# Ledger of designs, part 131: VHH binders against c4kar8

Target 1, 263 residues: c4kar8
Amino acid sequence: MAELSTPSPASPAPLDGGRGDELEKFTLRGARQILQLLQDLITHRGLITAHTGGGHSFMTAVLKVDEERGRVVLDPSPDPQANRRALAAPRLTCVTQLDGIRIQFPLVGLGEGQDKGRPALFAPLPAEMLRLQRREFYRLQVPLAHELSCLLKAEDLARKPVEVSARVIDIGAGGVAVVVPTGAAEFVIGGTLPACRLALPDGEPIELDLEVRNLNRQTQRNGTEQLRVGLRFAALPRAADTRIQRYIFKTERALNAKARGGL

## First folded at step 8 (VHH)

Design q5 (framework vhh_vobarilizumab_d1)
Fold by ESMFold2-Fast, scan of step 8:
Structure q5 (fold): chain B 263 residues (1-263), chain A 125 residues (1-125)
Amino acid sequence: as target 1 above (263 residues)
Amino acid sequence: EVQLVESGGGLVQPGGSLRLSCAASGFTFSDYYMAWYRQAPGKGRELVAGISSGGDTSYADSVKGRFTISRDNAKNTLYLQMNSLRPEDTAVYYCAAESGYFTVRYYSPSDYDYWGQGTLVTVSS
């Protein structure tokens, strides 16, 4: 099930833990994942609503992650009562958003001090963070106007090398689906296509190795057959992964804007 | 907690049949590309059959016409019907859930790949 509906506007209210097992798949517990997510909140200047209990909350932000001391540094409220309430609370429930994804985490053991001569709140790093993807999975249907293509390095029936320019119909974090004319090349499930070139907008083609995962023959309305090939990214350099993710997010965001009537 | 639990393996005579099942939990099964892999003693792990979220199927040449992959999204279960079994089909069979090309993520795609513990199939007289 792919959910493509726009989520409700993010309420600052915490999510109920009664969803137990359903929320577990969205829960980060790895120290490196937690540190990276906190750093992402700093980079994007994410505003955090910190709930102190009893219907009380205040607005804060992560100012810094102190890895050496294992703690996070938060911006205190300009309201002294809110800060006193936070310091007295057994835990804070912190709620924020990053690119429409809800992020929620607990902080326990809050203290006060100074950061670079300014008042600050400190807490140990959270043991877990909830990153609730409001769209659990999304397969980007590549717009025809993008003319997204992948140059495949394959073999013909005689095992002779051939290059086939294939149209990319779908793209996601793990791979692409392409279409090629029937007979253009021979594909073997589990086979690797080395040094293929994925042409994304706004940059040089990405050179990558692709693994053949599935094959499906389709007969089109004009009577011609096309082969649909599912291809997995065998290994992605971080820079290539980042560019692919950026293309997906940017295109999905633009398509959502069109669906809402645009501006 | 993602789990893939295979069942249905066993000992069969050449020419016999077996049906493998893979019960999935902890993720949205219908959104994932699902596959059966096998590993025989002294060989690498190889893809046997795959099925997309849309139901498109693919097979290794060695099993085409003999094996059928299917899925039941209501039961979160993947199946492999194996007919006309041969001694060369003897292997541990693994269920796999692969991220495919239908996720929007901010972290590494490799984190989405999941594997079961495997089920042994022995084809012998």
Scores: ipSAE 0.000, ipTM 0.146, lowest interface PAE 15.4, mean pLDDT 75

Design q50 (framework vhh_7yz9_2)
Fold by ESMFold2-Fast, scan of step 8:
Structure q50 (fold): chain B 263 residues (1-263), chain A 125 residues (1-125)
Amino acid sequence: as target 1 above (263 residues)
Amino acid sequence: QWQLVESGGGLVQAGGSLRLSCTASGFTFSDYAMGWYRQTAGNEREWVAFISSGGDTTYADSVKGRFTISRDNAKNTVYLQMNSLKPEDTAVYYCAAEFSTGRVTYYDSSAYDYWGQGTPVTVSS
């Protein structure tokens, strides 16, 4: 059977540290490289999902790097409970993306204080950062204007069939991440959702089977919670795979062209 | 209906140089990331170098500073310039193409859409 401990490429869930030589070649350990990557996250306003354990996370951002004190400064959550969980956690696992490339790093020794008179979270600079450049881990952040959705065939809490229209927030070669309203359906890691329908802007919905790979309750920057579900494409016809990749490529090219156009 | 045609392999003495070329047809080359892999008998294919559709390059630690990957979109060709060759560089070298979703480095050989037939490189001691 497939190894269920390995997260889906569409997942914000942390990758298992200590996964042999394959992850080592993507691990940055040089102080200058780490500082440059953190600065790139600041410059690009990269949103970070900080995992506090127990299936809980919150959205944050790097506000600055304090090289003199050897610390990174993070934006606290507007949800006090999320901040309490973070401060109580022995380790934060931070996951983000830059130009579709997955970035993951640990923070240990999280504290709270003030930066320029405003509440802030502080942690020592990470000793290592994972920069994972693999096709399966590349994800396009789906523009809100595309209104991309996936109709899921799932079960409710009473194990009755239910159809849920979920918003697709990112998409890659291996799967999608969707947002589901709390209580709309029950999901089990490793469970299969048959005959779901992925609606891309061009053409007919794509019918496909999805495997649930991860579940995470995220506290957003505005303080609201959402259930994020990572779904793997269980089996894709080549035509469907090609269409999904073409959508990703076209959308990325359009975004790059818009950025170069000065707007 | 697609093709990747490799050339430039052969026999060379340690310390020598070779330039491998791979010319593509049947797809829009500028939309594809290109990689070079190598394989010795009894071993899996090992990633050597990568160049994105945008021109960003990445190299395996074993070849950094010795090999250079480049591309010419007008000629639909990717190149691997190999300098300071060592006997351990002896392998069959493969060109690979993958539909690009932007600036991404690909290391897993199973992720590539198209493969060349391979070109042998032998480095004598």
Scores: ipSAE 0.000, ipTM 0.140, lowest interface PAE 15.5, mean pLDDT 78

Design q51 (framework vhh_7yz9_2)
Fold by ESMFold2-Fast, scan of step 8:
Structure q51 (fold): chain B 263 residues (1-263), chain A 125 residues (1-125)
Amino acid sequence: as target 1 above (263 residues)
Amino acid sequence: QWQLVESGGGLVQAGGSLRLSCTASGFTVSDNYMGWYRQTAGNEREWVAFIDSGGYTTYADSVKGRFTISRDNAKNTVYLQMNSLKPEDTAVYYCAADESYWGLTEYTPSEYDYWGQGTPVTVSS
């Protein structure tokens, strides 16, 4: 069992069930709406992080919706262990983003089989889907070309101070998610990392205090695992907040313009 | 370059209905995030409803169940159907557009680059 934090609004981790009342207005329960949203994920090639519990997840995608059989077909992981964890889980929590909008849904009764002679995972259509159209839930997937990094001030396994350069994979109003090299540092949920440095394009690095909110060992589409750390902005100065928000805004607009014009 | 023209406002009795229209030129409504906002005297502009490129809709709690946002792609127009109008709905209604979800939130309405001129709605008790 891994220790898990309460997910922040800006985290890619699944949202707390205690937010049910706040999330009700964003919950789709109509069969037609659910089918349409799943089809939109297929059309936009949406990558899905499927959380299997215990701090584990894997990358998947909806390959198709089988309306006649009332099920979705998912791309299995090339890592057999990730697939075994998924099949053993009582439910998957699927998290993705479409046009900046956070989408989350449960899948129960996962099975395995074949689709057109290829391995596939199957699950009944979800009874509900969350579609969160608020800035606080938005996560920008950081383009690799931006080489966005955060220099973390942490401790190693011997409790010695270390500085770790971590790649920022997503960023939102409330925090960042980073990929940390294996063995580089020890993270404790709820711990504070003081005076970290976020390197945004177009200016000097921003000095930030970061709180560790979640830890996740994610199996990628190529079968490799990454340690992903969700970090909340603690005591964020107003000038830093403005600059982070401008980066997100400008980058999202550029990505949307590129997708519509070239892709 | 981008232009939004609102119409359909007017005087209506409490409990009545109005349909507002917002016609876009210079861009396609189905490719963008579209929203309706309203402003009452002495108050800041507040959001009312959004529709995104996928046709999904979101409403402010004060209007949910009474207002419906929709679009007609052939006419490049977005609508706000307002039912069961209350005196509190009296405001100037504005159409807004952005290619970014980030720009179309309940926060930072003043940062939108693409606003219409507004259409006034007066609901008498």
Scores: ipSAE 0.012, ipTM 0.334, lowest interface PAE 8.9, mean pLDDT 81

Design q52 (framework vhh_7yz9_2)
Fold by ESMFold2-Fast, scan of step 8:
Structure q52 (fold): chain B 263 residues (1-263), chain A 125 residues (1-125)
Amino acid sequence: as target 1 above (263 residues)
Amino acid sequence: QWQLVESGGGLVQAGGSLRLSCTASGFTVSDNYMGWYRQTAGNEREWVAFIDSGGYTTYADSVKGRFTISRDNAKNTVYLQMNSLKPEDTAVYYCAAQDSFEGVEWYSPEAYDYWGQGTPVTVSS
């Protein structure tokens, strides 16, 4: 059966900027503030997930802000299909995180061309950017060196029980996002995966129940496609919560120390 | 209803030691995330140390190896033991608490919901 990816209200899915006054206080509309924030994303090499609709996204980055022409220049996907989806979309919803702050903005009127002889995507500067500094939206990007994994109790394409080892790509107070091998399992938004096992670098795996919150087929910057599954902690024991937050705090501190030591 | 009261500040010579105390009322320190922050005139609050409900601790690089955060659950009190003090440690020190375990950004002042009144520490050269 074809996987139907629908928009999810849960992070890391895009937040609707049309939520009225609730998000208005976090919305930047000043041209100077928008330019500064985009420049900060360039300076910090911030990776952006650009959602093109229909559960499709690709990873990109802001390469340049052309203030004279009122344009932002984006890194195109190595996958031509992802670029075609982006160009055909009425808008992109761009989502990223900078220093624990969730940033989201629309791009409309996407075009393609070249910048200094290299393929590039161009769009007018966004009229608004959401900058949301809330603890509940913080997601730690898990270092690849940590080899963080979660053993999922799921069903295969034939609805038979399977165990799938999934790589944890981000983790927060409310859940994890994982990458699963293509075709290894079926996921249903709202479905519960009982007795999954989260392996942290120190100690025994943590047993926990996970709820599927979102599904996204994401085209990476290297052109490969992966299924990303957003999972909510459905029933988190206090000891497990403490261990998970300890891991987040230790890792964030280590990453902060490395960033300060950089030239 | 939640209150934090700091004590133990004062004047100390460079190289000396000082122990700050933070007593909580209306909630239990062992059930919450607790932090120490400091602030100098004209600057924003700077994170110093953190302790979680499980007793895990972490420190700002500027104080690591010199400061120790601890708690006494029976007294509902969090301590900051400050050793090898430097003139640059001169500041008003604040105790802070989160009211939930949902948040991260233990280093951000905005992560904390409850704050004490502050206790001044002056380190003379």
Scores: ipSAE 0.000, ipTM 0.187, lowest interface PAE 14.1, mean pLDDT 79

Design q53 (framework vhh_7yz9_2)
Fold by ESMFold2-Fast, scan of step 8:
Structure q53 (fold): chain B 263 residues (1-263), chain A 125 residues (1-125)
Amino acid sequence: as target 1 above (263 residues)
Amino acid sequence: QWQLVESGGGLVQAGGSLRLSCTASGFTVSDNYMGWYRQTAGNEREWVAFIDSGGYTTYADSVKGRFTISRDNAKNTVYLQMNSLKPEDTAVYYCAAGETYLSIEYWDASQYDYWGQGTPVTVSS
C-alpha cells in the first residue's frame, strides 16, 4: 500500500477534488440530524420563508415534528391564496436561519388538515437540509431591546441629500441589514453611502462608508411595506471592526445565557 | 475580487440549442443564490431562471420547459441550457449572484449583489 501523508492535525489539507463539493459539506442527510435541526427551529421559533415557485413566497414556521408519521407540521399563511399556491406547488424551498446560520430545505408532497383542531400544513420530513456554517454569512439578529440604529446619508427620489435613521435588524463581520420605510430614500445596488453613523452600545457612534448590496421589499402582516437594505462595510478600520465583533460576541453570550435559563 | 464571467453566447438558428456558462471567482456559487437575466435594447432586465444553494430551480413562464439552469460545484460554475430557441430569445444574457441575509425575491434584480458583463445571444429565423 502507498504511504499516506501526515498532515498537520491543526489544519488538514483539503483535496483538490473536494474544493467544488461545498454543498455536500453543508448538507445534513442523517435522519437524527434532520430531526434535531427541525426541533431546534421549533425551540428557537425560527421564521421560515417558503418559496412556492413562480415568484411567490409566504412566511411560515415549523410547529411540530411528527416522528411517528414521518412528517413536519407547518403554520399556514393567514392569506388563503398563499396556502393554495403552496398546496399546488410540486416543491417548497424553505429558507430560515438559526443563530445567524442559513438553514434551507425542500418540502415535497404538501397537504392540509388539522393539528389538534387547528388548521395546519403537513409535509413528509425532508431527506436533506442545508446548514451553511460559513463565518462570512453569520448574522447576529439584533435584539429589539438594543434599539440599534444606523444613520444613513442617502438621496431622495429628486437626488437631494436626506438622512434616514434605519433600524439595524442584523449585523455581521462584513455588514449590516437595516429596515427603512418605503419611500424614505433611494438606494442603488453598488452605490456607496458615505459617512453613515452606526450606533452601538458602550461608545460613540462609528462613522462608516457603506455599500448597498441588496434590497428586499417586504409586506408586513399589518399591510405596512418596509424596505430591507443589505449594507457592506467599506474599508472598515481595525478599531471599528474590534468594537463590532465585541458587540456581536457579548450579545451572543447574553442570548445563549438566556436560552439556557442562566443568570 | 469577486467576478462572474459568462461564456457560450453567439449566433444560433431557430429551433437550435445553446449552453451558457457562468464561472464565479472570489466566492462560492454553492453558498449563494444564482440567477440568469436577459436584456434587449431599450428594455429593463428580465429575469429568466434561478437556482439556490439547495438546488431549487424556477423559471420565467416564457422559457419554462425549454431552458434548464444547473450547477457544477467542482467548476464553481452555473449553466443555462437553452433548447428550442426562438427569435424572441435574442438578448444579452447576464449571470447574477446574491448573498443570503433574510429572504429572497429571485425575480427582483435588486436582490443580486454580483453581476457578470453579459454575453450576447442572437437567434436567427
Scores: ipSAE 0.000, ipTM 0.113, lowest interface PAE 16.0, mean pLDDT 78

Design q54 (framework vhh_7yz9_2)
Fold by ESMFold2-Fast, scan of step 8:
Structure q54 (fold): chain B 263 residues (1-263), chain A 125 residues (1-125)
Amino acid sequence: as target 1 above (263 residues)
Amino acid sequence: QWQLVESGGGLVQAGGSLRLSCTASGFTVSDNYMGWYRQTAGNEREWVAFIDSGGYTTYADSVKGRFTISRDNAKNTVYLQMNSLKPEDTAVYYCAATPDWGLVEYYSESDYDYWGQGTPVTVSS
């Protein structure tokens, strides 16, 4: 098709980029608020995906906030290459979730050192943190116990049709993120995967079309790399949308009840 | 009135060089995620390169080592320097922009809010 001469419709994920007032609504700039939010991430042992650019990220966590020195201390990757990429990057974009809220913040001036004799990464406190409380940005981290999978209709590295069972790691109103086994398939950003099958609990798999939105080679906490594929729901029947939202709601409610109950 | 205008396309011999320019109006390139895409007739747009608000650059494997993306903040312009051009680089090249939220790297054409009209590049063999 011909290129649109007007801006493309906004993804449900990003805010309207022409409106700085929408960005400011979700931005924390107060030093006290930033310190409190970072402390909350420590208290909840929040896992952070740190994007180093170039389609690369690694999993980390905030170990400590050094208020006197104005620094945050991060858990380094067990993969030395991931740490080298992070130290070479002009900035890290850190993405996490706390109590169903998407939190994003930049870290600039990353260094390496030691904290009480243990290797650590450190950076100045971020000047801002984004805190998104919109339903369309909510991504449920899928519990491993649910073993939620999506059967993808894709092509292998030789361009042959293949079916790949991918583990669903997060799910939202607009799509899923999956982990693909090494070498199982080739993905083209913007490409459509037709008639994929999303396996939710308590029912037949949902047949749906998925659009490849992003690809990321993520270094896990154990040092292994995996390919994360972000997939957008290209065509979602009403019944499928209802089932997906019901799963998200019930799972979130169960996780909140478990946390509140201390069980 | 946000817009992107590409220039610098044309005919070039294989092994030659060409520099594409993309000038923004109504917003600043240094505050946005800026990408270059290319498209041949009958195919989807293929991502070529991007530069984020922090100056980090990334390239598609097919152009890595040959193409360089850069910014001139004073001119509010993004460049794509194309060296060692090959016949398969023949395409219409598009400049794209979207706010740099820092949440996601933007490779999909649907992730960009603003697009230029495109500038054709033909590499003869």
Scores: ipSAE 0.000, ipTM 0.120, lowest interface PAE 14.7, mean pLDDT 78

Design q55 (framework vhh_7yz9_2)
Fold by ESMFold2-Fast, scan of step 8:
Structure q55 (fold): chain B 263 residues (1-263), chain A 125 residues (1-125)
Amino acid sequence: as target 1 above (263 residues)
Amino acid sequence: QWQLVESGGGLVQAGGSLRLSCTASGFTVSDNYMGWYRQTAGNEREWVAFIDSGGYTTYADSVKGRFTISRDNAKNTVYLQMNSLKPEDTAVYYCAAEDGYFTVEYLSTSEYDYWGQGTPVTVSS
């Protein structure tokens, strides 16, 4: 008996591009398209979560694409330990989202150096980039102004029940990602958190069961560590599903209207 | 109601070219993932070419370098330009729309894929 572990579409964890033909139709392999997509990440100031393995990741951004040298220049972490983990990793898996599109790509052969006198990380251009606009993979980045929160029913290190109000950083059809201070509660992948309460701007909090799908300790651009928890909706009633999808739709439309107003 | 109508299929000699068209009604092609698939008798549909809302394109290895997918937003139409056709390209070609999460219809939990009626392509040796 073997149980294959794979990240859910609701998780910010990397998708397995080698899984089969299902992801191949969304995988860019053309050098010009890869260069264009990386330039789009620069233009839109896209924040990238770089996974270094062992449940560790850090926030970065593409600073520059050096077409002549065939490399990408990344913003290093202000945390030296995160940079050491990245340089020691055989592969970085980079995940980002622009305009509702999930973008994922590998970087191999990471090095460190200077760009115009400032510390930088360098890697060869990726040979492939995954680009997904599927509803099942769509994650709305929750505006900070919405103050969206989820009250989690969890346990502390002593196995005592605790309630943690966690900030919702993204939300999709299948779940949410939340951030908590490191040490606020203990989470076990596959564990169920019953009767949690998701607060949407319109109406009463939604009471629902959440399954822990992934855990990532992220070092932010300011050097602060936080625990990011990916949570899957368990047995979501249609009425709750409708409310969540309406929130996603309305927020996306409002963000698009705001962007169009800037043009 | 969402509709996809394919046209442009037919009989062609090996080495020839055809351009397939897929016109959408009830939704906008630029807001959706649009793909071309093909099916031979007794086999499941296989992916051929794909274009996303941002205009990025992907192709199955069997057609890469020979087929080109494109769209005309003003005509709400997706095209598949097929060059250097081979007998192995003989199939019924289908247009599909996948996940338009920017539209209210695609926020439904029911089936999100829409298919056209298919257009036959026969390549003789």
Scores: ipSAE 0.160, ipTM 0.605, lowest interface PAE 5.1, mean pLDDT 81

Design q56 (framework vhh_7yz9_2)
Fold by ESMFold2-Fast, scan of step 8:
Structure q56 (fold): chain B 263 residues (1-263), chain A 125 residues (1-125)
Amino acid sequence: as target 1 above (263 residues)
Amino acid sequence: QWQLVESGGGLVQAGGSLRLSCTASGFTVSDNYMGWYRQTAGNEREWVAFIDSGGYTTYADSVKGRFTISRDNAKNTVYLQMNSLKPEDTAVYYCAADTSWGIEVYFESSAYDYWGQGTPVTVSS
């Protein structure tokens, strides 16, 4: 028996709107608009999470757009297994953000080869790209210098309660994505983690109930694998919502100021 | 405290060009989500163009290829360059800003916190 599966919009997992009409208004189909957006991703050094299906992904980037041959050139993973999965996949779903705007696009017909003597992945230009300027889909990539963490109440491999400190890698209005150390805890999609503590730079940790929305084993640019857990805020108090939104706004503003020449 | 002031409207012949300006006071245009809307008599405001804090732009289908939204951060001003104007572009044009926590839907007028007074544009055939 098959069940419908919908990834959380609050993490950089692929979106499924169910009703295709809901996302059509945010879909770019013009050739010039697609080329411009891909060039913007190159210019901004945008990191892309490429989903190969089955809860597996790897980090990549667009290195070049070959307009004459109608294809994109992607940075391959240093992990050969990640590249083999990508080449075997019928479709890659690429997810990234550009200045807080969620960008998602499919790549079909992935191949491998060389570009200027270096290994590369190649795919035809996508026929469509999704660009979402929605607060619920916006994810701030948390600066490493902020050392943002969330103390999770979970279970270990033996189903015994454990408390683990997880690094927050992105945050949005609807939730956070965290990286969990290998073997520290087990997670079940739809499970609730009660009384977790989110540490923001200003003030006391925020106590939150979190729901597990997605799990992804992500291969990093250096070839290492990590477990990424997408967590939804359950019953978020107004004061906590205000603090989270303030952190997102202030951090985005500071990053934009640095990009324009710094303080 | 926060204010938007539009200028640059007027009467122009079909096929002509106009550049609208929107100067902000009390907040910085480069840190906020800025939009242009237009309104004809008896109708609700309709979205025309959008620029976000990162400088990425999007346009309504009716104006794509003819209108360009831009900003000058030093002058704290957003522009709408209107080329190849048509009689159906006749409207009062409004500048709008979302200075809250971010914009949910940039083509919904209710998403914007601050609005200018409007500048009329009349395109004769």
Scores: ipSAE 0.000, ipTM 0.126, lowest interface PAE 13.9, mean pLDDT 79

Design q57 (framework vhh_7yz9_2)
Fold by ESMFold2-Fast, scan of step 8:
Parts: sequence; structure tokens; C-alpha cells
Structure q57 (fold): chain B 263 residues (1-263), chain A 125 residues (1-125)
Amino acid sequence: as target 1 above (263 residues)
Amino acid sequence: QWQLVESGGGLVQAGGSLRLSCTASGSIFSIYAMGWYRQTAGNEREWVAFITSGGSTTYADSVKGRFTISRDNAKNTVYLQMNSLKPEDTAVYYCAAELRSGYTVEWDPSEYDSWGQGTPVTVSS
């Protein structure tokens, strides 16, 4: 009987609803706050992982908030099967991030239609949105231009050792999330991957033991599937912690400078 | 309308301390990264400190070890605790906010970037 752990804040897996009392402080229920947060997701083209149940999810985005009709408009999946699963689901659990903060909200009563002549999904506005803003949950979304990678030591389907180069999509003080091609390796939640190598721009790869915390199969916007793996740093040496923190701070500085131009 | 209001500036002697506050109104503050900048007459604004929505902090070398940035999302407020103040810290201090997308290197700062009106700090020798 494996204990279900809270997934990392960058993990696409939803948080346990049984923690409602503890999460109440982070739950938005004001209509204006909900509308503003949804509008922020639109403006920043925030990618959302929508969980339809049964371990299935697809990538979407909020296209529009229709205040008059009290609904959100979502980008449908290019995979018709993912859309059929979504429409059949009694509830979607939507998970996303803005500036390292995990955001999670339910959508109930999904329907289909058109927005400006193009297929769209519609749902009533959520009554609540969870916003986890604790310092220990911060994750930097890794810029694509940085091409950050982690060489994973795992096992294939035949339990033979295999090395997989995985793209790092986010990084924090406690771990990384990576993308692995479907079928490249087998991962077991709670399993340890020894002597993996995290490549950072400022020197030699860091050798780390990683614990598998979360697994999610996602249908991409182009209809292909990828496996997202959440990995915890099992025993982070001080030097490695310092380098990771330095990378995060330097990247935040660079993103801030880029956004502000000549400030 | 979304607004930032700075307070807590004033006159202080060298070696003293001040705490600046910046309160946001009309927006969901907790998703914004917050920064402090300062400006002296005839110079461009100089970055001082930055705090992300998740609480990670970064400081300019000139203030590292002396200044501490923090935030209280329940009060929509960011703080700058300034210790061991020097005459060179004399400036008008500005609060800034920006929203960052977790999935792109780019966002539209024109919609979510905001600046306060500034609060003057004078450090006497």
C-alpha cells in the first residue's frame, strides 16, 4: 500500500482534495479574483493540463472568458479521442502555473461549440481556484532557449538498464520536471534513479540521485503523446544546491531585464 | 484600475534602518513578481531587489547583505527592509510589478507591468 504523496507544484497531477482544510487559505472564491486570474492565463497564453480521469489528460488553454454567459472557452485538443474523453468526463481538473505558482481549478459541465467559426470547448466559470504560493513550491519554467537536459539512468520495458536524455521543463530547489518520449523507459513512483546527470550552463553536469514523484501522459497540441516525469532531488549536495539556486536567480534576472528593456 | 503605492521613506542617519512598503490594489497580487528600484537625480533607475511570486529573492551587489525584500500576499504588500544605510543609498525608491508566464520566455509587460509613484529616502552623513 503505497502512500499517495502530494505531487510537486510543477507536476501535472492534481493535488489531493482531502487536504481541503489546509488548502483553504490558498483557495480563491471571489468572482472578481477568479475572472482576473482566468484573464491572466489568457493574456500570458498559459498552458493548462486538463485531467479527464483514468490517468488521461490533454493540453489546452483558456481562449476567452464570457462574463455575460458565465463561462470559459477552451482550446480543444487536436486529438478527437481526448476531446471525447473530456466531454464524457463529469469533471475536468485543470492544472497550470503562472510565475512558478501552481494553479488548479475544476470545470464541470463541459460542452462543445464554436468560437469565431473554429471548434471550441465551453464550461461554466469555476466556483473556486486553488493558488499555491508557498516559497518551497516555487518552480522556474525553463526557457526553451536554454536547452536544459537531464540524463536519466532508468530501466526499459525488459528491465534492462537504459540512459535517457530528458528535456527539463521546470526546476526548483526540490527537483525537476522532465519530458521523456513515450516508451523510452519505465518509471515507478517512489523509485530512485541513481547517478543521473543534470546539465546546467555554468559547468560540468551535476550527478544526482532522483526520486520519481509523479507521472503523467499528456496529449500535445499537435496530437502526439509525451510522458512528463516529476523528480525529487533525493540527496542534494550543498555545491549542487548553490549552482541550481544560482541558475534560477540568474535566469529570473535575465527574464526581468528582457521584459523591462532599458530599465 | 491597478495601482502600486509606496510608503515608509524619510530621513534617517547613516547606520540606521528604514522599512519601505508597497501595496497593490485592484489585482491578484500573489501571481506577480515584485521589484524595488531606486533613482538619483540625473541617473537611470537602478534595480535593487526582486522577489518572485514563489518567494525567491535576488539582490543588487550594492545592497546584498544589508537589504531584505519580502512579501505578504494576504495584504497585497511587498516590503524592503533597509539596514546599515549609507549616504549612497539616498534616492527615490520605486516599486514595480510584473506578471510572468510559466510556459514562455515572453509575456506582454504592457498589460501587467506597473510602477508606483516613488518614495524618497534621504540618508544623512
Scores: ipSAE 0.000, ipTM 0.108, lowest interface PAE 19.0, mean pLDDT 76

